# VHH binders against Acetyl-coenzyme A thioesterase (ACOT12), part 1

Every score and structure here is a prediction.

Target 1, 210 residues: Acetyl-coenzyme A thioesterase (ACOT12), of Homo sapiens (Human) (q8wyk0r340to549)
Amino acid sequence: CIHWDISKQASLSDSNVEALKKLAAKRGWEVTSTVEKIKIYTLEEHDVLSVWVEKHVGSPAHLAYRLLSDFTKRPLWDPHFVSCEVIDWVSEDDQLYHITCPILNDDKPKDLVVLVSRRKPLKDGNTYTVAVKSVILPSVPPSPQYIRSEIICAGFLIHAIDSNSCIVSYFNHMSASILPYFAGNLGGWSKSIEETAASCIQFLENPPDD
Positions, changes and structure headers below are counted from each chain's first letter, unless a header gives other numbers; Kabat numbers aren't used for antibody chains.
F, E and O are the ipSAE of ESMFold2-Fast, ESMFold2 and OpenDDE, as the mean of both directions, binder to target and target to binder. V2 is 0.75 times the mean of E and O plus 0.25 times the DockQ between their complexes.
Where letters were taken out, [cut] stands.
The coordinates of atoms that the task and the answers printed are left out; those that the model quotes come from them. Centres of patches stay.

## First folded at step 4 (VHH; framework vhh_6qgx_2)

Design a01 (from q14 with T104W)
Fold by ESMFold2-Fast, scan of step 4:
Structure a01 (fold): chain B 210 residues (1-210), chain A 124 residues (1-124)
Amino acid sequence: as target 1 above (210 residues)
Amino acid sequence: QVQLVESGGGLVQAGGSLRLSCAASGRTFSSYAMAWFRRAPGKEREFVAAISWSGGSTFYTDSVKGRFTISRDHAKNTVSLQMNSLRPEDTAVYYCAAQTYKVWYRSEEQYDYWGQGTRVTVSA
């Protein structure tokens, strides 16, 4: 978890994006599940599990990028999010969010403070990027109503297939705080991931009006 | 802890302008989101404008959008509200507030530190 410092905004945001790209470039991903339009891969390194969820979506890549980079819309399709509110627009492409999650096996709901960094394809590139990681903001300290949680590295890579379809890959390098939940729900975690992915596809193919 | 002191209030004719300033004492000004609230005679306190801790985001209530501008100066530890095209309906005591715990800029309950207020009277 990184302390947010406005004097280092550009480097912290770029590091967010590079961390996601580095995760996606790792070798050794194993296919765990393949169903209609959804493939789930896992990468186990030591005592940490990373997940890659590949989705074939019938919508333009630029639209998926726009919708997925707006975390205020995340609760509309992702059952793991209750609310997402913008704390600050650091730049046009970098935002700080406060996120709340549903109550699970703990007595308190979890909350997160995250940096979301989005990038369009470079001149020679073909991939849109939406990277997210937890940051420490002194202005939004932990509160007694929530358990402050951490996202180590997560996000979306979006590849255009044609003008009306794309591949949306979700990556998550899971923190220690999420592993007990998944371990306790191990028999159902792949189904939960698949259902969230299906919901994401439906949302992107049938986006709500502004 | 931070102490907030407002200034710049006064009497102005409809269509005129006023600039309110809020001086924050204390070492953590740069970590706070700042807001202006107002209370008109016989009414509850209402949100007017807010600015994020970095100054990158501003929020306004619909009735002042396009007329009021909120800004902050980290070097001077101040937040300012430039009020243009003032209306009699803008008559109120204006309060500067600082948020330390929660993210909701429009909710009075989220603000931990408050100034004493500065009175603005707009005559017809």
Scores: ipSAE 0.000, ipTM 0.127, lowest interface PAE 17.9, mean pLDDT 81

Design a02 (from q14 with T104Y)
Fold by ESMFold2-Fast, scan of step 4:
Order: structure tokens, then C-alpha cells, then sequence
Structure a02 (fold): chain B 210 residues (1-210), chain A 124 residues (1-124)
């Protein structure tokens, strides 16, 4: 996990986006599940699991991007998030969030401090990017109430198909700290991922009133 | 929750072979990384071998590399340890262990579930 440095805001944000793009470009993804047109791929490297979830969504890409990049709305559809609050707006496209997770197995709940970096498509492109990684922020130190956890690399790539539909891809290069939220057999992990994906799709196709 | 039951321990002469098996109960077997640890009398548990959830990666402590082979059978919910060219210093109680994490295979603290152990005695 990187230490947050105000003087390096742009560099750290660009690095966040670059890391997600590199994860998505890796070779060797294997199909683990295909249920109700939700495709789940996995990649095992050096004893670390990466997950890629893909689904065609009946929603404009720009709307999906707006909804998925606003992490204050994440708890509305993702059961792995209890609260998600903005710590600071680094720029219009980069935010620092404090996230809390549910209590599992009577352990302390986990929390995270993350940088979320969002990018619109470049000229002649059709892909929106929302990249997430943990940062160390001295103003929000670990507390006794929570186990401070780490996201190495995660996020969304949203590919526009036409004016009314897009493909949403979620990636996560999982650390040991996130695996308990998907604990169970491979079927249990896939079911948890599928249920979260289905909830996300329903949210995107039936967005809340603005 | 998963329960682990070891079998296959016994007395064997130096240079002989033994196959240990670990049966996992519950629906979580295919998502777990599995390992074998051993404890000689008066000593702490030490790592022996581990296998990833997919079976694609295996890890061994240096003293057993080339002699022991770990494998898993998803259809039977079992992990096996084939022990060849056994030495008196391999004498120990062998424990099967499971973790939901896919990293740090050699660390005892990473394992959430443990079997009761099976005794292996190698005579000179």
C-alpha cells in the first residue's frame, strides 16, 4: 500500500488507472462460471487470485459510469460495503474514500482507505474506467474498532456498445484480506460474485431518482 | 465450516513409502488451499507441503522436495501426501490443514481448520 502524498496526486491517480488497465490486459484468464449471461473468469498467479466479471447491461455506458464511480452509492447494491464516505475530493475525477465492511465470523469489521480514479474515453475510444486501490493516509490512521484492509487493484471497465447498452467488466486482484468475504467452496464464491453482479445489474438498469 | 480427518499413518522402515489422506467434509473443499504440517515429539508444528485451491501450484519444505508429493481429488474431497524414501527424521504426527486465503502457504497462522493428526513412525 502506497503512502498518500498531496504533491504527487496526479502521478498516484494515473498510476491507479494504469494498474487496472494492465490487470485487464493480462493473459491466461479461465472461465469459471457462466450463469444468466454473467461470465466469471479467474486468474491464479503467484498464489494470488484475480477475478474478472463481465455482463451485457441494458443501460447507456455514461450512466453506468456515473453510477459505478460514485462509491457513496456502492452500499445500495453491494452487500460487501456497509458505508462509503468521501474523505476528500482530490480532483473532479479522483476521490479518497473511507469504506467499512460487514462483521464476519464475529471478528472486527474491516475498513479501507482507497483512492478511486475515474476516466472517460479518450478520443475515438469507447471505454470508461473506474480504478480503485488502497492508500495510506496519515489523517485517517487505523483504529481499534476496525481491521485496516488492502485492495491492491480493482475496478470497472465499461465499454459502450450503442446508445442504450454497454458491457460492464469488474476486475479485482485479491489480497488475503478480501478473500473471507467470498469464503466457501468455488461454488460458494461464484454464487456470492454472481449475486453481487446481479444486484449491480438491477441497480444500473433501474437507477434511483436523482 | 469444514472438518478434516487424516488417515494412512503407521509404522514403516527407512526407505519405505506411506500415503496419507485427508478427507474434508462440507461444501467448501474446492475453495480451500490445503496443507500438511508435522510435529515431532517436543517440537513445534512445521510446514511440510501445500497445494493451491486449483491444484495448479504445489509447495514443499526443502527436506522433503523430491521425496513427497501432494495432490488433491476434488471429486472425492481429499488431499493426499505420498511419502517416498522415508527417513527416521520424518517421524512425527502429520496434520492436515485448510485455509480460505490463497497466499502464505508456509505460515501455520494462515490456516483456519486443522485435523486431529495421524502418527507416522519411521524405524531405522
Amino acid sequence: as target 1 above (210 residues)
Amino acid sequence: QVQLVESGGGLVQAGGSLRLSCAASGRTFSSYAMAWFRRAPGKEREFVAAISWSGGSTFYTDSVKGRFTISRDHAKNTVSLQMNSLRPEDTAVYYCAAQTYKVYYRSEEQYDYWGQGTRVTVSA
Scores: ipSAE 0.000, ipTM 0.115, lowest interface PAE 17.8, mean pLDDT 80

Design a03 (from q14 with T104F)
Fold by ESMFold2-Fast, scan of step 4:
Structure a03 (fold): chain B 210 residues (1-210), chain A 124 residues (1-124)
Amino acid sequence: as target 1 above (210 residues)
Amino acid sequence: QVQLVESGGGLVQAGGSLRLSCAASGRTFSSYAMAWFRRAPGKEREFVAAISWSGGSTFYTDSVKGRFTISRDHAKNTVSLQMNSLRPEDTAVYYCAAQTYKVFYRSEEQYDYWGQGTRVTVSA
């Protein structure tokens, strides 16, 4: 049972949340797709592509927040995830996960070690935050069975609209290394994101029992 | 390589139910996303339902949503389509398909392996 330094993790967790908020506040987003009221925006910055996906969801914001911040449930709706296992509970709102991804095009499967930081709205606010970033943990080094991958900055902002609905926004500041998974054309890339978003919405509006 | 064999088709009255099964052979079943497509006489092949390789995501065409349920059993290497409240418009040959992409569920051109099809006839 290895516990992490609380003061170190608190600093990293706050930085994680602030990085996501900063990404969401950037200007210059361009609409790439709109289908079934799912809006996809992109932002190109030199060698980096950021994506923003937005949808009005028929689910209370607090429930969407609870479901989306629990990465053990991520494989139930996201086809890019095989497993999500908790490495350590840093706090009630900050967890370290080991994630494995499916084999694609007969390449080695990818794995990730991430910090997930969740925050409820501040006083007089109405936005929940779930921020994700890769971390380096000596106790979980890269292995030859997997290609260790990196999430620079990603996560969800969930804005409460009323007691039964919210707006869910997903952001991802991607490195060029993940673009091959959308190889072929921009239309295929957009369609993949749309299908994953649709699956997420179905999960949030039809949550698992218990 | 994967081989797909469908079963469970037949004749059923409107309002009835049928369960289609697709048995996949090969050690890579857990790496494939699976789908059902159908082709009615004189029509083009259309998407019906899909399930991710993990079983965590399911996708349906609007006309079957709420009536059909797709599921998979990794221990038995099978994918199933439970069809309830069948309509004459559901009459078609149903095909099981498998793909390695795992993210383009509605695109038939992304599916690498196909079964021979099983016929479903829904009488009025």
Scores: ipSAE 0.000, ipTM 0.114, lowest interface PAE 16.0, mean pLDDT 79

Design a04 (from q14 with T104L)
Fold by ESMFold2-Fast, scan of step 4:
Structure a04 (fold): chain B 210 residues (1-210), chain A 124 residues (1-124)
Amino acid sequence: as target 1 above (210 residues)
Amino acid sequence: QVQLVESGGGLVQAGGSLRLSCAASGRTFSSYAMAWFRRAPGKEREFVAAISWSGGSTFYTDSVKGRFTISRDHAKNTVSLQMNSLRPEDTAVYYCAAQTYKVLYRSEEQYDYWGQGTRVTVSA
């Protein structure tokens, strides 16, 4: 987890975007589930598990990008988010957020401090990027009320297809050490991902006005 | 160990202006998010405005947006609330608050340090 330093903002933000693009470009993804046109892929490299979720969405890419890059709206469709508050705007395209998660199984609720970096397509490109990673921000230290959690590398790649549709791809790089805990219930794990994806799609295809 | 002291309250006629100031003592003012809350006679405390630790983000309750401006001066360890176009319903005791976590700016319970308040009365 990288210590946040405003004097290095451009480098840290660009590295965030680059890390997501490198994750997405890896080879060896395997289809784990395909239901109602939502595709779930996994990539196991040694002791690391990565997840990729893909769906064709009936929404303009620029609108999906606007909605997905605004993490204050994340709790409206993602049940894993209780609150998402802006800590600060680093630039017009890079923000620091504090996220809180629900209490599960009588454990302390989790919280996260993340850098969200968003980029529009370059020149004649068609891909929008929303990259997320945890940062260590000394001014927002761990609280005894929460278990501070870490996102290693996650985000969205949104590919414009035409003026009314796009492909939304979500990536998350996670440790393979969690896999043994789900080995007896892989269906429950993938179902949770699918339900969150379905909620996201409904939100994107029925966006709030304003 | 942060102490907050408000000043600038008083009596003003509707349509007038007041500038509230909050002076912070103790170390690490620059690492705190700052906010103003108010409590009207017979009502509960409500959020008014907040400013991030860096000063790059500001938040306002709908009823004051466009009329009030929050700002901070790191060199003087102060946060200010410029109140323009005041209305009788703005009458309240205004409190300065600081939080270490710099999140959930509208949530009263997130603020660790509070001033004693300064009274603002807006006459019709």
Scores: ipSAE 0.000, ipTM 0.152, lowest interface PAE 16.6, mean pLDDT 80

Design a05 (from q14 with T104I Y105T)
Fold by ESMFold2-Fast, scan of step 4:
Structure a05 (fold): chain B 210 residues (1-210), chain A 124 residues (1-124)
Amino acid sequence: as target 1 above (210 residues)
Amino acid sequence: QVQLVESGGGLVQAGGSLRLSCAASGRTFSSYAMAWFRRAPGKEREFVAAISWSGGSTFYTDSVKGRFTISRDHAKNTVSLQMNSLRPEDTAVYYCAAQTYKVITRSEEQYDYWGQGTRVTVSA
């Protein structure tokens, strides 16, 4: 986890985006599940597990980008988020969020402090990027009510297919501490991800009125 | 089970144009993301351009942006690279590559299938 330093905002935000692109470019992904054209891949490196989830979605890429890059809307479709509150606006495309997760098995709930960096396609590209990583922010220290958790690298790559559809790819390079939160075992973990992906697709294809 | 064959290489003068084509054989080609890489004499391979399996997304390295255009023809199972305003620095062997993953990537190690390459020489 990196300490947040306001003097390094631009470099930290760009680093966030590059880390996600590097994760997406890794080799060795293994297919874990394919249900209703939702593909789930995993990559195991030592004690760290990475997940890649992909689906063709009947929604314009620019709309999916707007919806997925606004983390205040994350709890509307992701059961693993209870609240998502903006701490600070670093720039037009970069924000700091405080996230809380639900209580699981009467354990303490988890919370996260993350940097979300969003980027529109390059001049000749059609890929939107939403990158997420945990940061250490002294103004939001760990609290006894929560277990402070870490996202090493996560986010969305959204590829425009045509004016009404896109491919949404979700990546997460998770630490051992976050994997047990999802399911407590590999079978339940995969099912939890499938259900979250299905919810996301439903949300993107039936977006709420702004 | 994908075989890639490049064509269209040759000698061209600086400022000229050239179109490279990559013909793919295999039933799953339409689901693959495709890319062009190049290797100049004495150098390592570098990324040039990529196109998604649907053709809806493209990505270029900065040095070719605005000069090169990647496209694909699903009916012919081909990927093309239109190279305009060629420079001596573009002299290289150009390789067509395919990957089983659908996300566009610049990373050479992500590509599973490679063609034999086609030589492009740009004279001053």
Scores: ipSAE 0.000, ipTM 0.108, lowest interface PAE 17.4, mean pLDDT 79

Design a06 (from q14 with Y101W)
Fold by ESMFold2-Fast, scan of step 4:
Structure a06 (fold): chain B 210 residues (1-210), chain A 124 residues (1-124)
Amino acid sequence: as target 1 above (210 residues)
Amino acid sequence: QVQLVESGGGLVQAGGSLRLSCAASGRTFSSYAMAWFRRAPGKEREFVAAISWSGGSTFYTDSVKGRFTISRDHAKNTVSLQMNSLRPEDTAVYYCAAQTWKVTYRSEEQYDYWGQGTRVTVSA
């Protein structure tokens, strides 16, 4: 996990985005599941597992981007998130969050401190990016009440198809530290991913009214 | 989605060796944990050995530990069981099994796909 340094903010945020793009561009993804047109792919690299989840969604890409990049709304559709609090708005497109997760097979709930970096499409492009990684932030140290967890590389790529639809792709390069949990609960893990993806799609296609 | 075909069974004398192979269909092989189970005449199917989806972890039942070795070859989409120092009590039909999205390596009911089996007979 990298220490957060505000003097290197732009470099760290750009590295976050480039890491996600590099993960998405890897070869060797294998289809593992297709349920309700939600496609789940995996990529094994020795003892590391990466997951890619993809769906065509009936929502404008810019709206999906806005909703998915706002982690304060994550608990509304993702049961793995109990709370998401903004620690700092380091820029308009880069935020630090403190996240808490429910108790799952452990005596303590987990928490995370993450950098979320969001980017709109480049000129003549149609892809929005939301990249997430854990950072070490001295102002939010590990607490005895939580197991501090790590996201190495995760996020969303959102491809605009037309004015009313997009393809949402979620990626997660899982750390070696979480593999023992998944090895013991593969059935629950896959069902959890499918249910979370379905919930996300419902949220994007039926967003909250203001 | 996965089809499994076992080979390498046969008749061998006590103290001998056999290598069983299991060929898995195609592109999704690396997403599965693989195992070998066996069924002796008149008995229930029992766990023998398993290998994780990454190949980094192997598991054995106590009676075969140190004698059997499970391995996988991702390039050939195969899992193998090297059986050394065979005993008459190892006589059984050996089944290759694959699991994805399940919670344990040792329980028969957690496996999604099964081969038809290959016969191993160990004479005294």
Scores: ipSAE 0.000, ipTM 0.109, lowest interface PAE 16.9, mean pLDDT 79

Design a08 (from q14 with T100P)
Fold by ESMFold2-Fast, scan of step 4:
Structure a08 (fold): chain B 210 residues (1-210), chain A 124 residues (1-124)
Amino acid sequence: as target 1 above (210 residues)
Amino acid sequence: QVQLVESGGGLVQAGGSLRLSCAASGRTFSSYAMAWFRRAPGKEREFVAAISWSGGSTFYTDSVKGRFTISRDHAKNTVSLQMNSLRPEDTAVYYCAAQPYKVTYRSEEQYDYWGQGTRVTVSA
C-alpha cells in the first residue's frame, strides 16, 4: 500500500493509471463465463487472482466514464459497496474515498481508503480510464470496528463503439482479503460478478436524473 | 508469444477483390486486438482497419470504409480483411498487427506484434 503524499499527487495518480493499463495488457487471461453483453476472464498468478469483466453498454462512452468515476454513486448499483464517501478532492481528476463493505460470515465489516484517478482519451485515442488503488492516509487510520482491506490495482477502461454505445472493461488484481466477499467458491463468485456487471449495465443505460 | 503470418496478397485489376488472412498462434490470441496497416511505395505506414478482441468493435480509415471488411474467427485464430472495389491507391504491403492493450486501435505504437507483410498490387 502506498502512503499518500500530496506533494507527489501527480506522480502517484499517473502511476495508478499506468498500473491499470499494465494489468489490462497482461497475457494468460482465460475465459470463465460468457453471457449476453458480459464476458468474464480470470488470470491466476501464484496466490493472486485477477479478474477482467467486459460489458457491452448501450450508452455513450463519455457518460459511462462520468458515472463510473463518481464512486459516491457506486453503492447504487454495486452490492459490495455499503458506503463510499469522498475524503478529499485532490484535483478535478483525482479523489480519495473511504469505502465500507457488507458484513460476511459474522466477521467485522471491511473498509478501504482508495485513490481514484480518471483520465480522458489522449489526442488520438478513444479510451477513458478510471483507476483505483488503496493508499495509506493518516487522517483515516484503521478503526477497531473495521478490517482495513487493500485493492492492489483495479479500475475501468471504457472504449467507444459508436456515439450511443461502448465497451466497459473492469479489471481487478485482487488481494486475498477481498475473496471472502464471494462466499469462497468459484461458481458463486462468477455468479456474483455476473450479477454485479448486469446491474452496472442497467445503471449506465438508465442513469439517475440530476 | 503471438506469431502472425499473412497470406492472400497478389495482383488484381481495379474494381476487383482480394481477401487477406492473418493466422495468429499463442494461448492469448483471443484477448488481443488485431489490425491491418499498409505501406505504399515511398510512403509511411498507415492504419487500415482494426477489430477488438471480442469482434464487437471495428474501425476503418476513411478511404476504405464501405469497401473493406475486417473480421475474425476465434476457433481458427485468424483475422481477415475482405477488400472489395480495389483502387490503384490501395497498392501497398499489408501488415497484420496485434496488441493486448485494447486501446488506441489506430496508433501503430500500440502494437507489439507484427507480421512480415503481404504485397497487394492493383493495376489501373
Scores: ipSAE 0.000, ipTM 0.136, lowest interface PAE 17.3, mean pLDDT 80

Design a09 (from q14 with T100Y)
Fold by ESMFold2-Fast, scan of step 4:
Structure a09 (fold): chain B 210 residues (1-210), chain A 124 residues (1-124)
Amino acid sequence: as target 1 above (210 residues)
Amino acid sequence: QVQLVESGGGLVQAGGSLRLSCAASGRTFSSYAMAWFRRAPGKEREFVAAISWSGGSTFYTDSVKGRFTISRDHAKNTVSLQMNSLRPEDTAVYYCAAQYYKVTYRSEEQYDYWGQGTRVTVSA
């Protein structure tokens, strides 16, 4: 988790994007599940688990990018998000969000303060990037009503295939602290991920009038 | 817009069974999570059961778990609640509800659309 420093904001935003691209480029991913052409891969490195979810979507890449990079719309399709509010605009492509999550098992609800960095393809490229990581902002400290949670590295890579379709890949690098929790209940979290992915795909292929 | 119409309510003896159906009309039914809520005379509306938009996940309140089964049929645009081993305490008006794109199954306030309800009476 990084302390937010205005003097280093461009470097921190670029590092966010580069961290996601490095995660996606790792080797050793293993297929864990394939349901309705939604592929779930896992990468286990000692005490860390990373997840990669991928599907071919019948939506132009630029549209998927616009929809997925707007976190204010995240609660419309993602059951893990209750609210997403912009804290500040770092640049046109980099924003700070405050996110709240549902209460689970009578625990306090979780909240997150994240940096979202989005990048369009380079001149000769076909990949859009949406990178997410937790940051520490003194102006938005932890609150007694919430458990402040952390995203180490997560996001979307959206690969244009043709004018009407793309491949959407979601990545999440999970902390060691949650490995014992869901390692014993792999079937349950896998089903939850499949449901969330399928909801995302339907949102992208049938975007609602907002 | 989604319109929800419940059917299948009626009178039944304790220990009996009833099957409630909810017919949904609307272009986006396949993107909706569906739930059943109930309201007994003189009480607040309470959660009964929910099913995810894909049908892959189901959720039940403890008092009906093992007795009630929620299911959906995308081809018919319907959601059903099979109620077995009915008890007098199950007497209520049962409501079908839908929420867009997500499952927040126990929170009444999160549901976008509601049916008018169908009455279930379980006699001792």
Scores: ipSAE 0.000, ipTM 0.147, lowest interface PAE 15.8, mean pLDDT 80

Design a10 (from q14 with T100L T104L)
Fold by ESMFold2-Fast, scan of step 4:
Structure a10 (fold): chain B 210 residues (1-210), chain A 124 residues (1-124)
Amino acid sequence: as target 1 above (210 residues)
Amino acid sequence: QVQLVESGGGLVQAGGSLRLSCAASGRTFSSYAMAWFRRAPGKEREFVAAISWSGGSTFYTDSVKGRFTISRDHAKNTVSLQMNSLRPEDTAVYYCAAQLYKVLYRSEEQYDYWGQGTRVTVSA
């Protein structure tokens, strides 16, 4: 986790995006599940598990991008998020969020402070990017009510297929500390990912009117 | 948007069983995470069990683990709570609750829709 430094905000935001793109470009992904045309891939490196979830969605890429990059709407479809509040607008395309998570096992709820960086396609590209990583922000220190957690590298790549459809890919580079939890849930891990993905797809196809 | 109606409550002796059902209105049922909460006389509501929108994941409070089973039936648009080995301390009004696009929450404030409740009395 990196300390947030306003003098380096552009470099930190660009590195966030670059880290996600490098994760997505890795070779060795293995298909582990296909449910309702939702494809789940995994990449195991040492004691770290990365997941890649992909679905063809009947929504324009631009609209999916707008919905998925607005983390204030994340709790509407993602069961792992209770609240997402903007701390600061670093730029038009980079925001700092405070996120709270549900209590899963009578433990304290978790919270996160993240940098969300969104990028539209370059002139010859068709891919929108939404990258997420944890940062240390002195103005939002750890609270005794929450266990401060970390996202190492996660986000969305949204590939335009035609004017009415896109492929939404979600990536998450999970730390070793998450693996014991999923291992203990024999079968629960993949079902949780499948449920979150399906909720995301339903949200994109039935977005709220605002 | 969603209406919830509970049924199946009643009087049962300790060690007995009851099955509660919650009928959810309409078209968005498959998108909802569902839960059961209960309120004992003179107490505040407490979490009992939750089931994800797909039915693939469940949560239980420790006092009912191994005795209660939550399930859902998408064809009938219902969520059910099978209660076995009932104890006098399970006596309460049981409430069905729903949260759109969310799964496995234990906190009341996460749930947007609530039924009126169904009464369960367990005699010694």
Scores: ipSAE 0.000, ipTM 0.123, lowest interface PAE 17.2, mean pLDDT 79

Design a11 (from q14 with Q99D)
Fold by ESMFold2-Fast, scan of step 4:
Structure a11 (fold): chain B 210 residues (1-210), chain A 124 residues (1-124)
Amino acid sequence: as target 1 above (210 residues)
Amino acid sequence: QVQLVESGGGLVQAGGSLRLSCAASGRTFSSYAMAWFRRAPGKEREFVAAISWSGGSTFYTDSVKGRFTISRDHAKNTVSLQMNSLRPEDTAVYYCAADTYKVTYRSEEQYDYWGQGTRVTVSA
């Protein structure tokens, strides 16, 4: 996990975005599931599992970007989030969040401190980026009530197709400590991802008033 | 809707080179994964190469690896296949294909749009 350094916040935010783009460009992704045109790919690298989930969505790319980049709305559609609260605004497009996860199997719940970095398309481009990674903040230390967990690299790439539709791709390069939230049992893990993806699509196609 | 038009096919001698191009309609091209497939006389269609929508990932079938290079030009809405060190076994009709998803490789059933094909003949 990277210690947060205010003097390097711009470079840390840019590296967050670059890391997500590099993850998305990796080779070796294998199809795990295709249901209702929701495609799920996995990439195994030793003790790390990366997941890529993708769907064509009937929503403008700029709206999907707005909704998915606001992590305070994440608990509305993602059952793996209990709360998501802004700690600090690094810039208009970069925020620090504190996330809490549900209690599973009578274990302590997990929490995360993450940097979220949002980028609109470059000139004549059509891809929006929302990148997430864990950071260490001395002002938000680990609490005895939670197991502090880590997101190595995760986020969304949202690709505009036309004025009313886009392709939403979610990536997550997870450490082993996050996997137990998905795997109630080995067969239930991919179903959990499928259900979360379906919930996300429903949220994007039926957004709240804003 | 996307239309794909291939060009650049022709007759070439073994050891020669050809560059195939595929032109796509509109700006929607930049959102699609693109691939080249080929069909040799009397055989089924097979995968040749693919490039992701971002251009960051490329995939090749083993028989063309190191000889063929796939690339895309977002400004011109084109995808190209540079074919070097051509062999008689490369003789086929080459098809350009587009998928609305980020990466679709090896499975032709996943591609939504197809061109009409361009013929490549490699003589001994």
Scores: ipSAE 0.000, ipTM 0.114, lowest interface PAE 17.2, mean pLDDT 78

